# Designs tried in a protein design chat: miniprotein binders against a2bj90. Part 91

Target 1, 235 residues: a2bj90
Amino acid sequence: MSRSARRKTSALNTVLRVVEVFASIQGEGPFTGTYSVFVRLAGCNLRCPFCDTRYAWSLEAGKPLGVEELVEEIARYEPSLVVITGGEPLLQRHPLNSLVEGLESLGLRVQLETNGILPAPARDEQLWRVYHVVSPKDVPVRVPGAKLHPSWVDYARATGRAWFKFLVANEQHVREVAEYVAKLGIPRSRVYIMPLTPEKLDMKELLELHSRIASLAVKWRLNFSPRLHLLVQLP
Key: E = the ipSAE of ESMFold2; O = the ipSAE of OpenDDE; V2 = 0.75 times the mean of E and O plus 0.25 times the DockQ between their complexes.

## First folded at step 9 (miniprotein)

Design GZ55
Fold by ESMFold2-Fast, scan of step 9:
Structure GZ55 (fold): chain B 235 residues (1-235), chain A 99 residues (1-99)
Amino acid sequence: as target 1 above (235 residues)
Amino acid sequence: SEFLRLAKIYQRAAERALRKGDYEKAIYYLYLVAELAEEKGDLELAIEYLEKAAEIAQRANLRELEARVYELLARVYEALGDKEKAEEYRRKAEEIREG
């Protein structure tokens, strides 16, 4: 098969709608502080009131990119971590598995950010072998339609490759998270609470929210996720 | 107090959102102020912010957020001992969710 014919076939079967690709530091979750390339996929199955990436809600917000082209672009950054985010990346599940296969073939570490509404990876998916940060939106932030798919808990127990990251604004939210993860049998070691930070906060306000939620993490014996990129003014 | 500083952050965020016509964010941040007030036992302050949030939700036709605001109003009025108002707001929330 010629390279041109191969590219045409890949584009038809392995095209992703991509909003942006950029290098930054992972500011959140278990890999905080890691030099990363972020791949924001278009499309989302939620409409969170607090959402700061509304520009990615529509699938049409993304430009069609072939998996091979995207792998080459990502590799040029020489990242320690590839963060695939969105929108909701699992809406583009088939070409996403192909992307993960390409990235893993280069020895790159991959992390998916997902709202957890769609099922966790099956054992025969390439996604089974990568890291997942699941950000439930049913508790405590109560977004309609945001129920966590139960397979994510089973996936986390089976693989040790999923963590659960919750947006919180007050102690009642932390209590609700603690009750929620206990009921689902999610180990506290896999749970992160993260401050819900509105847009255009000054540094003092950002630090106050971070300090309060970090204190609650200590009190409730949960892990704390900063939003480090906001504190250091990175994208 | 720490409570007042945290509440002020979300209050300012709500005001910014309202000025930009982002009613979903405005209602949501006012709701967070009310939760913080409830948590500290300032039930009258919680009601004040929730009433403002309800007005915005009604005018902007954001029924899901309106129902959520009414649910918290019912809880706050029950904590205040006003059973009649608590029942009124529970009914208003149910009408939206069932309609």
Scores: ipSAE 0.684, ipTM 0.883, lowest interface PAE 1.3, mean pLDDT 89

Design GZ56
Fold by ESMFold2-Fast, scan of step 9:
Structure GZ56 (fold): chain B 235 residues (1-235), chain A 99 residues (1-99)
Amino acid sequence: as target 1 above (235 residues)
Amino acid sequence: SEFLRLAKIYQRAAERALRKGDYEKAVYYLYLVAELALEKGDLELAIEYLEKAAEIAQRANLRELEARVYEWLARVYEALGDKEKAEEYRRKAEEIREG
């Protein structure tokens, strides 16, 4: 094999299709309020009706970036948290493990956001060591094609590094989430419910939805995730 | 207590989605209004919004979503005691999935 051909093969193994890299505040989940850099990877295996990032659905929406180049770009932000999101980041699993290795070598804390359709990390993956926020699309408003891979429940029990986050609009949705997580053996302490917020809400409407879902979280003894970035008008 | 305010939020969202030609979002927002009506126990209102959702899904050729809305209509009609209407909507959903 020529050196040129070998180099091209190596580049494919360590190249990520990246839509955008930007600094913001993590507005959702267990790390709400953290100064973060967001890395949005291209490609998704779902077409969610409430998706706000439809521009990332195609793999072609991403610019090819080498892992080393991306690590350097992320490091310039000096973030408290690196949020890797998409699309579905696990579609680019191999170079993603390399990215995580590079970020951990710099002491950076990493959180992956995933729909949980693809399997959870294996013990020999770098991804085993980082935090995961899993957003199953099985319930309460089921997305066609969505099915949580059962390995995510095992991963959460084994590591304590996974949480499950659900978009909810009413009390029936919360009941369905509670039944779903009980059936799968997911501890309530690792479950977040989050308000399903349509586009173009004013601040009063955003607060009303947040207040209602927060009240339901208290009633059902689940964790509440705000959508803080929407309340403070950040990306 | 909060039904009217929450229902209004999702109704307005459905109207905005329709204006943008986002028929899938419009159907799901109307579905959320129907679920809020069911939570309140207003089965007739739930049927009204689910029928609107089914019409939009049908016209936009969103067949899997149309089938799901028909299944929800069947459940609501069954709760009302209208077994004939419930069976009609179950048949409509099955016809979409078999075709």
Scores: ipSAE 0.446, ipTM 0.787, lowest interface PAE 2.7, mean pLDDT 88

Design GZ6 (at its last look DockQ between E and O 0.94; V2 from the best seeds 0.84)
Fold by ESMFold2-Fast, scan of step 9:
Structure GZ6 (fold): chain B 235 residues (1-235), chain A 99 residues (1-99)
Amino acid sequence: as target 1 above (235 residues)
Amino acid sequence: SEMLRLAKIYQRAAERALRKGDYEKAVYYLYLVAELALEKGDLELAIEYLEKAAEIAQRANLRELEARVYELLARVYEALGDKEKAEEYRRKAEEIREG
């Protein structure tokens, strides 16, 4: 067989553990407001105490889906953006590259949400070509084992396709983020702070928390990420 | 104050987590209340919430969060000028991290 035939055969045998696929509006980060399909992959390499998607922590929580089947399912939504999230999607790195290749072949824009513990994409990966929102959990939320891989900073500088989104609850957190990104050489233009929102907040609580963190973003000259889907009551 | 309103949001979230038996979230949200109290200089309030967080973490065997709570208690006691209690809590945190 030719190299292309072997590649297609390999892709058909590639399986992802998928927790859920659904349409919504991207509520966070640089693409806030975009009509998106969310693909939640199973498995995570962290156990964040504030995690709202604990149901996705185990790989066994995911249904095995072939890459081709998943591409077809995503395509039926006709999305402006495909958001691949999890758990930690890079735990399924090999089949994830195959998924991205399939989605790219349809002209679909792809965004990966990652905790940044595992290395950034290499130039020969399909993942090199897509957008990444990196959510470090070492600063300011200090989750054990959550050290950001230094290659993400190099990737951001080389491609302009990575942003860094930090959960914050107070001004000390914002100060720690500002110090952290300055030390790593991450431009403020690529940094978002986002309110750490507990589950089941009422609308008044959500607005107060968003307002305070947005005010801090202005004060510290950082970008602000809402959690828009929570404010408009979408998944 | 605005900071007090945020503290109440996390405090109510901690109460909801406790009712659901989610001790990890409860401890984490109480820790955030304490950070907000410390930020506005209310050291007594910070201690109150950290002591509650420590008790929950200890009972639920949440050793990493317990250590983190003790680390913040040490900082709060340092700010109060209580060097002996600050060292005591630093020691308690290190014992957990090394054990």
Scores: ipSAE 0.740, ipTM 0.893, lowest interface PAE 1.0, mean pLDDT 90
Fold by OpenDDE base, look of step 10:
Structure GZ6 (fold): chain B 235 residues (1-235), chain A 99 residues (1-99)
Amino acid sequence: as target 1 above (235 residues)
Amino acid sequence: SEMLRLAKIYQRAAERALRKGDYEKAVYYLYLVAELALEKGDLELAIEYLEKAAEIAQRANLRELEARVYELLARVYEALGDKEKAEEYRRKAEEIREG
């Protein structure tokens, strides 16, 4: 390929800033237990005080990878699911649509993890077709600058391909989530609560948090998301 | 109690954050300890953790977290029947948000 052809392909939104690619088990949300390749994208529009992936906050923390190369890398793992996560994946929306197109062309299932600040996919985006786990940061954790974009509720209703996963630490948080989703008209069947786990917990502490939040999930008739990867000591 | 065990988890997390100079995480986890204390009905313990959270937030110029701590302090003092302190902390929260 000529230098001119390489310049034209570099001008196409075909490059992602990627922090890491790895295989593991999806530990969270509706796909818990699924053998997955994780693609952690660089850059985030939030600065959550409890973030365990702060190294992904800067776009410069990611390496530029071509979409085609990334599709080939992912495909080698033979994943049951591709999980696109990061800081905020939707900051790279345009090349992310190209990535999704490539992965779907191989018959790979894709799940996006997003904070829900940016608009939901439009019907003409490749992202419209994938699964989304939206993790609002306005409720109950109230991260500065976090607000769930209303289009995610509409997307969830229209497609059935979205779930909402909330970090919770106590029963008041679970109450706030229940009230919030009721107000937004989000069905409880699409709502997960997950324990807010500090870093460097021992296994006893980790189990105690899981037990408490799981009990609250039952009490409040919400789905429970574990942090399964932490419980089984996987990445 | 279960709540005391959970509170200790977040307390230890706050202490680890402080040792690392992660003041934002420290304040946030101290706030979570206070919420657990409130859920248990231990208003005095909630005040202790919120005052510590406020001090750290102020020193670290964490204005939004400081304001949120003051709002919770106001609610705690209102629950104690101390209207004067409740109003003081509401005012402190407003001053941070307007400034």
Scores: ipSAE 0.814, ipTM 0.918, lowest interface PAE 0.6, mean pLDDT 93
Fold by ESMFold2, look of step 10:
Parts: structure tokens; sequence; C-alpha cells
Structure GZ6 (fold): chain B 235 residues (1-235), chain A 99 residues (1-99)
């Protein structure tokens, strides 16, 4: 490649469409309670009816940010964890790998949130080394087009760096999750159930949903994910 | 009971969604109310909420959700022993799924 072509390729690989960057607490999944910086990437390959981040659905919702600039912005927060979320972050896979490289060079721990439709990282991707919380949307919530890619199960087994988180509203949903993960060979230790939480609930309603789903998690011997940020009123 | 409290949470969420004109969320939350009613064995309440969800889904052209609502209605009527209604709703769902 000519020097100019290499620079153009690098510039394209160093730009992400970003909706927002902010500090908060990771409120969900295995890293609940961790001081985190969230990077919400634009674009999603789903249109879930219950989505609480619809403003990130379109790629046009994000502004272009250079990866190097973004790494420096993130580093200034001194996070214990960097959470890459969206939309669906893997729609911007190539520049996302560049971001991961930059963050890892600073010793920052990275977690990605994905709906799992696109394949899991390959061994030669920077994303191979980060943590992943995979939230399938085909079961129990049955969002059209939301087929979990089978490579995520293989990735979880090979690396120990993936967990599976499911939105549930009732015991039948939990039963469906249990059957689904058993068929796929996903061990219970890697499975979280989380309350399907409408917007604008008051604290009493939030606690009632949490209490019910936590009780089901114990009954079904699955891990429970809170939505801690809602309980403590953080973004 | 705990089930009734959860059902009210989703019922209120559906009402909020309707006031905002978010018919997709409204149908989805009404469907969840019906699932909770069915879990409690209140088949008549499940039908009430599913029929409401179906009407909204049809008028808002939410075809995938409409079919899903009909499929659950068929299951509820089967549980009630009304095989004619169960078949009617299975047929309505299949018609949407096929085209």
Amino acid sequence: as target 1 above (235 residues)
Amino acid sequence: SEMLRLAKIYQRAAERALRKGDYEKAVYYLYLVAELALEKGDLELAIEYLEKAAEIAQRANLRELEARVYELLARVYEALGDKEKAEEYRRKAEEIREG
C-alpha cells in the first residue's frame, strides 16, 4: 500500500460513531458495582420494543470521534472498567478493535455489551482479550431477527470471558432461558437473569421487580443481575 | 399477591406507553400482563389483556406482535376448552406469518 493509502485506511480504522461517553457504575451483570466509563456506539441491528436506548439505533445518531482522542478522553476518568455498549457495538467492529488496542495499551480493563447476532471475536482480534456480556434477544423475549451466533458459546468456553444475560418478566421466561442454555451447553455459572424493566418506575416498583426476579434466580439456580444504576439513580 | 403487583407494574407501563403513542411498547407490556395473568391461572383476565393488545397491534400495523398475541390467545382458549376460538386464533396468526 502507498503511504497515503495506509494513512487513509488507518484514519478510517481510527474513527467511531459515538453517541455518548460518561462515567457511572456498571449496574448489570458480573461486574456490577464497578466504577466505569461507558462508551455508547451508534447503530443497532435490532429494534427491540422494550429498548431503553432507542436514541442509539441509527448510525447517524453518533458523532465521529477519533480512536486516539477517545482513548485519551476515557483515560482522564481513571476508570476501573471501560464498558463498550450501544446500539450494537459490533456493527463498528474494525475501528472498535482499534479502540480496544488503545485501551489495553494503557492497562484499562474493557467489557463489551452485545446482542450476540454478529460472530464472537476471532483469536487474532483485539476483542478476543476483552470481557463480553452477551444479551440474546431471541429467548425469551423473541425479538425478530435476533438469532444468537453459535460462536459465542465456543468463545465463552475457550476464553472464560463471556457471560449470557437474559431479560425476563416471569417464571415461564426463566424456564425458557433454562431450557435454551441447556440446549446450547451454556453452564449456569455463565447465565444471568435480569428484570425486564419499563421506564419511569418508582423505587417501590423497581424493588418489587428486583425481588421477584432475584427469587426466581435462586429457585432456578441462575445468577441474578440487578439494574443497580436505576436503584441508586445513576445513568 | 406478588403476581398481581407485577402485573400492575406492566399495566401502568403500558398505559404510559399509550399516552406517548408508543404502541409497540404498549402491546409488548400488555402481552406481559397477560402472561402474568396466565401464570396465576386467570384465563379470563389473560384474554382481556390479549384482546386489547391485538386491537392495538392490528391498528398500528405491528404484524409480528399481532401474530404473537394471537398465538398466545389460541393457547389460552385451548386451556379454557374453547377449541373453536383456539383454532380461530391459530389461523389468524398463521395468516400473518405466511404473508
Scores: ipSAE 0.796, ipTM 0.908, lowest interface PAE 0.8, mean pLDDT 91
ESMFold2 (binder alone), look of step 10: mean pLDDT 87; pTM 0.852

Design GZ7
Fold by ESMFold2-Fast, scan of step 9:
Structure GZ7 (fold): chain B 235 residues (1-235), chain A 99 residues (1-99)
Amino acid sequence: as target 1 above (235 residues)
Amino acid sequence: SEYLRLAKIYQRAAERALRKGDYEKAVYYLYLVAELALEKGDLELAIEYLEKAAEIAQRANLRELEARVYELLARVYEALGDKEKAEEYRRKAEEIREG
């Protein structure tokens, strides 16, 4: 049997709009501390007032790259984790599934970061097999249009491959998160709260925000995500 | 108290955003200062920062953030016992949301 007959060569040559590719340490979520390659895809379906990556909002901000070429570029870094972020990566869903297929063929572990507005992966998508960190923007930060798609909760229960990461600035935010995840039936073991850190904080300010939110995570029995890359001054 | 240090972090962030002409971030960070003040029961300070945020949002035509600021002002005035001002700000927010 020909291996080429089992491959969708057209899908492997699909184009992604890519803002940047760089090596760093994953500073956030369940894989904090992991040597990673970050792939920032262009385009976003939200306009969050606190957004630090506004340069990625437009699809035109991204350079067109073929999936095969991008897979080869990522592989050269020999990463422990490939983090696909954006914008909103699911806006480029078709070529993204092809990218994931290519990365999986090399045995690379993949994590997607998504706002969760678009539906969770279906079982026949390559995206079904990878890890997802979902960052809802309806609670507590209340970005217009940011309603979490309910399929993400089902996906998390079915696969154990989704976590929910919330930006918080105070205890009222943590209370709102706790209420939100309880209402949706999201297990607390799958929930991270993370400090909302403005740009250009000094190290003492970063530590104070981290310390406060970490203390609230203990109090409310939720997981804590640092922003480790900011603390160690990596991209 | 510890809350003043957290409030100062977001205050300084708002000032930096204003100097850069990033009115959206400035309004948002002032809103966070007001939430911290409200949480601590410092209602007058919360009003001061929300009035500043409202003025910036209005001048920069940031209608969504303006509505959010008015919604929080209504909650703060309700907590203060000023029912008339609470209703005034709820109405201002509703007019933006409906329009």
Scores: ipSAE 0.692, ipTM 0.886, lowest interface PAE 1.3, mean pLDDT 89

Design GZ8 (at its last look DockQ between E and O 0.89; V2 from the best seeds 0.84)
Fold by ESMFold2-Fast, scan of step 9:
Structure GZ8 (fold): chain B 235 residues (1-235), chain A 99 residues (1-99)
Amino acid sequence: as target 1 above (235 residues)
Amino acid sequence: SEFLRLAKIYQRAAERALRKGDYEKAVFYLYLVAELALEKGDLELAIEYLEKAAEIAQRANLRELEARVYELLARVYEALGDKEKAEEYRRKAEEIREG
């Protein structure tokens, strides 16, 4: 292969379709409260009825950015955490591994948010070494096509670098989550339930949903994830 | 009282979705209202919201959500002790999923 052909192949593996990059506070999951840079990748393999980021569903919604350019942009924020989200980031798996490599070379901590339909990282991927918050959509919200890949449970057990975060609206949802994680052998310490919050809620409504789901988390002995950014009106 | 406040949140969300022509969100949020009603044992209220959800899903050709609504209607009728209606709605859901 010529040097030109090799450079073209490398460039294709180092270009991501990016919807947005912004600094905020991680409002969800095990790193709630952390100063973070969010990288929203384009493309999704689900069409969740409750989705608030439908603008990211198509790969065409993302601007092509080189991995090196993106790493430099992220580094300028000096974040405590880089949150890679989407759509579904694993749809762009090859250039995503290159991005993770670049971020790790700078000593930056990386968290991937994924729906868990695509397989968990293999040991030879850079993604094996970073944190993952898996948001299954088969239970309790029952999105068509949203079957969790079983390798995520194996990955969590092997690495201790995966947590499972579930959107819930009522106690029946929490019961279904508890049964689901018990059947899969996921320890409760790795499980978060989070309120399913529609768009344009006022502060009283947001607090009521948070209070209800937090109470259920205590009752069912699961961890609670807020949506802190919504409560403090950050992106 | 808590049930009523939570149900109203999702009901208002469904109303906002309908005004925007977002039928998927509307059906989904009406479904959540029905789940809350079922959880509280208000089976008649659950049926009312599921019937509204089914009508919207059918008109908007949202077949997967329509099947989901019929599955919950079957559960509600089973809780009412109406086995014939429960079986009818199970069959309607199966027809959509198989067809």
Scores: ipSAE 0.750, ipTM 0.900, lowest interface PAE 1.0, mean pLDDT 90
Fold by ESMFold2, look of step 10:
Structure GZ8 (fold): chain B 235 residues (1-235), chain A 99 residues (1-99)
Amino acid sequence: as target 1 above (235 residues)
Amino acid sequence: SEFLRLAKIYQRAAERALRKGDYEKAVFYLYLVAELALEKGDLELAIEYLEKAAEIAQRANLRELEARVYELLARVYEALGDKEKAEEYRRKAEEIREG
């Protein structure tokens, strides 16, 4: 086999456990509104009570897909952004770095969503170069075991490629977020607050939560993250 | 009022979770209702929801959430000026955290 074919064979032997792949709009965080392909990886190191993707908690919930096959599937959608989410994608760190390499070789932008418990990317990882939206679950929602790894703050400072997104339900939560990020030295420009949204809300309820949290974002000079896909009824 | 509308959203979410037997989610949302009540100064309503949350957490053996509920109850009773109740709930939370 040629050197190119040998590398293809190696990537085909690298496997990710994937729950679903689908096209939609990125509804949250700094890339809100972007035509995206979502790759939901199996496995999570948390059991958040508010999680709406509990079907992705178990690693066994994912189907094994070769990385090269996955890259080709994603490319057929012609996305403006590839969003890697889950569960917790960093539980599959090694094959995830291979996926990122393949996607970046095609010029595709990649964003990872993580709860930040596992360490930030090292400089020699392919993940070093992608965008990250880190959603800590220790403040204000206080999920047990959800301690943000301090390397994410260092990574954000070194690269400028990380933002921090917090679920909030009230002003006390926003105050706690403000104190938390100030203590860690995270600038406000990298912080998003997002409405903590129960399942099965109608449009009036969704708009009410969005309006309240958006008003708090303005008051506290933080960025607001919608859940735009819910408002426009997309997956 | 905005408070009543927001509280109803989370209250209904807790009720839905209870019907499904998802006690952890139910306690989580009842706690949020209580936090909203406390922020608006409705201490009696906060206690009502926290006591319900505590009962569910205890029955479902949700030790971490139970401790958090007791910690908030202690803060609510401190705000009421009931130092005896506040200390009682602090002690209950400490017992869970230590043991």
Scores: ipSAE 0.804, ipTM 0.906, lowest interface PAE 0.8, mean pLDDT 92
Fold by OpenDDE base, look of step 10:
Structure GZ8 (fold): chain B 235 residues (1-235), chain A 99 residues (1-99)
Amino acid sequence: as target 1 above (235 residues)
Amino acid sequence: SEFLRLAKIYQRAAERALRKGDYEKAVFYLYLVAELALEKGDLELAIEYLEKAAEIAQRANLRELEARVYELLARVYEALGDKEKAEEYRRKAEEIREG
């Protein structure tokens, strides 16, 4: 490979398409309540009908940002956690590994949000070291083109750094999740169910959905993920 | 009832989606209302919402969602003892997937 090809490959590994960077509270999953900087990456390999971040579906919706600049921006917030989300962050896997390396070098904890369609991190990736919340879209909501990559189960078993968060609307969904995770050998302690919340709910409706799904979580012996940011009116 | 409150949430979501021309979202939320109806044991109400979901999916050429609606309709009609309609909707779902 020519010096020019190596420089072009290195330059491609140092730029992310970023939709937004903001500080808030992690409202979902195992890190609920954590003061976090959110990095929303552009591009998604799904078109979920219930997606609340449709503006992030196109890669062109993101601005190109250098990894170094992004690390500096994140560090200024003094976050307890960096949450990398988006459409699908793993569509930008190469520069994302560079971002993780930069953040970890500062001692920052990193959590990735992924739909689990793309392969889990390999042992040689910087992404191997971070926390992952995998949100499968095949069960129970059955988004077209969604299929959990089997390597996420292996990654979860090998590292203990993965959790699985499922959107649910009713008890049948919770049953399907319970059956699905049992079949895959995912321990219930790593499984979260989260209420599927339509857009523009009032607070009463939002609380009603939370209450129902939380009750089902207890009944089915699964962890409950709130949408805490919606409940407390944070971004 | 809890059912009626939850159903109304998803119904309103579907109606908002329809008004915006987001037919995929509309079908999705109507399907969720149908699932709640099934959870309650109201098979007739489930059919009503699924038929509406199917009509929207068909008009919007949402073939995969249409097929899924038909599959659920088939199961509901089977539960009602209407084997003929159950088989009709199974065939409709298969035709969409094979075509």
Scores: ipSAE 0.832, ipTM 0.924, lowest interface PAE 0.6, mean pLDDT 94
ESMFold2 (binder alone), look of step 10: mean pLDDT 87; pTM 0.849

Design GZ9
Fold by ESMFold2-Fast, scan of step 9:
Structure GZ9 (fold): chain B 235 residues (1-235), chain A 99 residues (1-99)
Amino acid sequence: as target 1 above (235 residues)
Amino acid sequence: SEFLRLAKIYQRAAERALRKGDYEKAVYYLYLVAEMALEKGDLELAIEYLEKAAEIAQRANLRELEARVYELLARVYEALGDKEKAEEYRRKAEEIREG
């Protein structure tokens, strides 16, 4: 075969670097409690000091999987929701759009979890049509390089398909979140605060931390996201 | 009290991280305890935790976290009315960010 023909054939292959695929319950955000399949993509553009998924930071941590193969694997779980997470899934933007197209063709609901550094979907992307939970890391946790791309606020306003989920440890963090979202014009109805939970907490500690952050959500008139999977001991 | 229980959660997390050699998490969790102490007005306790965090960050060469610890120390000293110490810690943080 000629090199040109081989290159054209290889260009038809669309692959994602995937760390893991597993079934669980969505424990966080607006779809808490939903039977879901989680697809963790490799690669991240941040190095958060509190990160529990450091094994996913490198693109090389992921196994290359064809989009069609991945769609078939996900479909076998018969999920109510497909959660695409990572690392940062938008680092693999082109094959991710192809994955979303395949999942939507099967009638599957898709939610992307993103740090929001890279731009929001454009109207001609398949990603425009799915749900997004944006977890900014510039406020309140102040991770270096973590600036929310302004297009996410416009996307949320235009589509109603984005929510903003913030990690918080104390009331000062909640105050900073409230000021941040007010400045950006993000409606409180689209804002979730979630407890920052260290590894290996016992159940009493997990419950105390959840209770405190939930109380702050009521006080500040924001939505609360648990980490339900931790409370019920699921992955 | 509620404050003491929550502060202990992050303090114990810092101790576990330190035992495992995860200095980055240890510094970050101590920083969270210091923020909580500052919020409650316990400035002496906030300084104690931030000094421990700074020492760990220096020894582990965690320059970005070291700068963040110094920034919070500056805020704590400002709350104490010690403007000289506040400026000293702001300068230390700026030196790291510019170097």
Scores: ipSAE 0.595, ipTM 0.840, lowest interface PAE 1.6, mean pLDDT 88

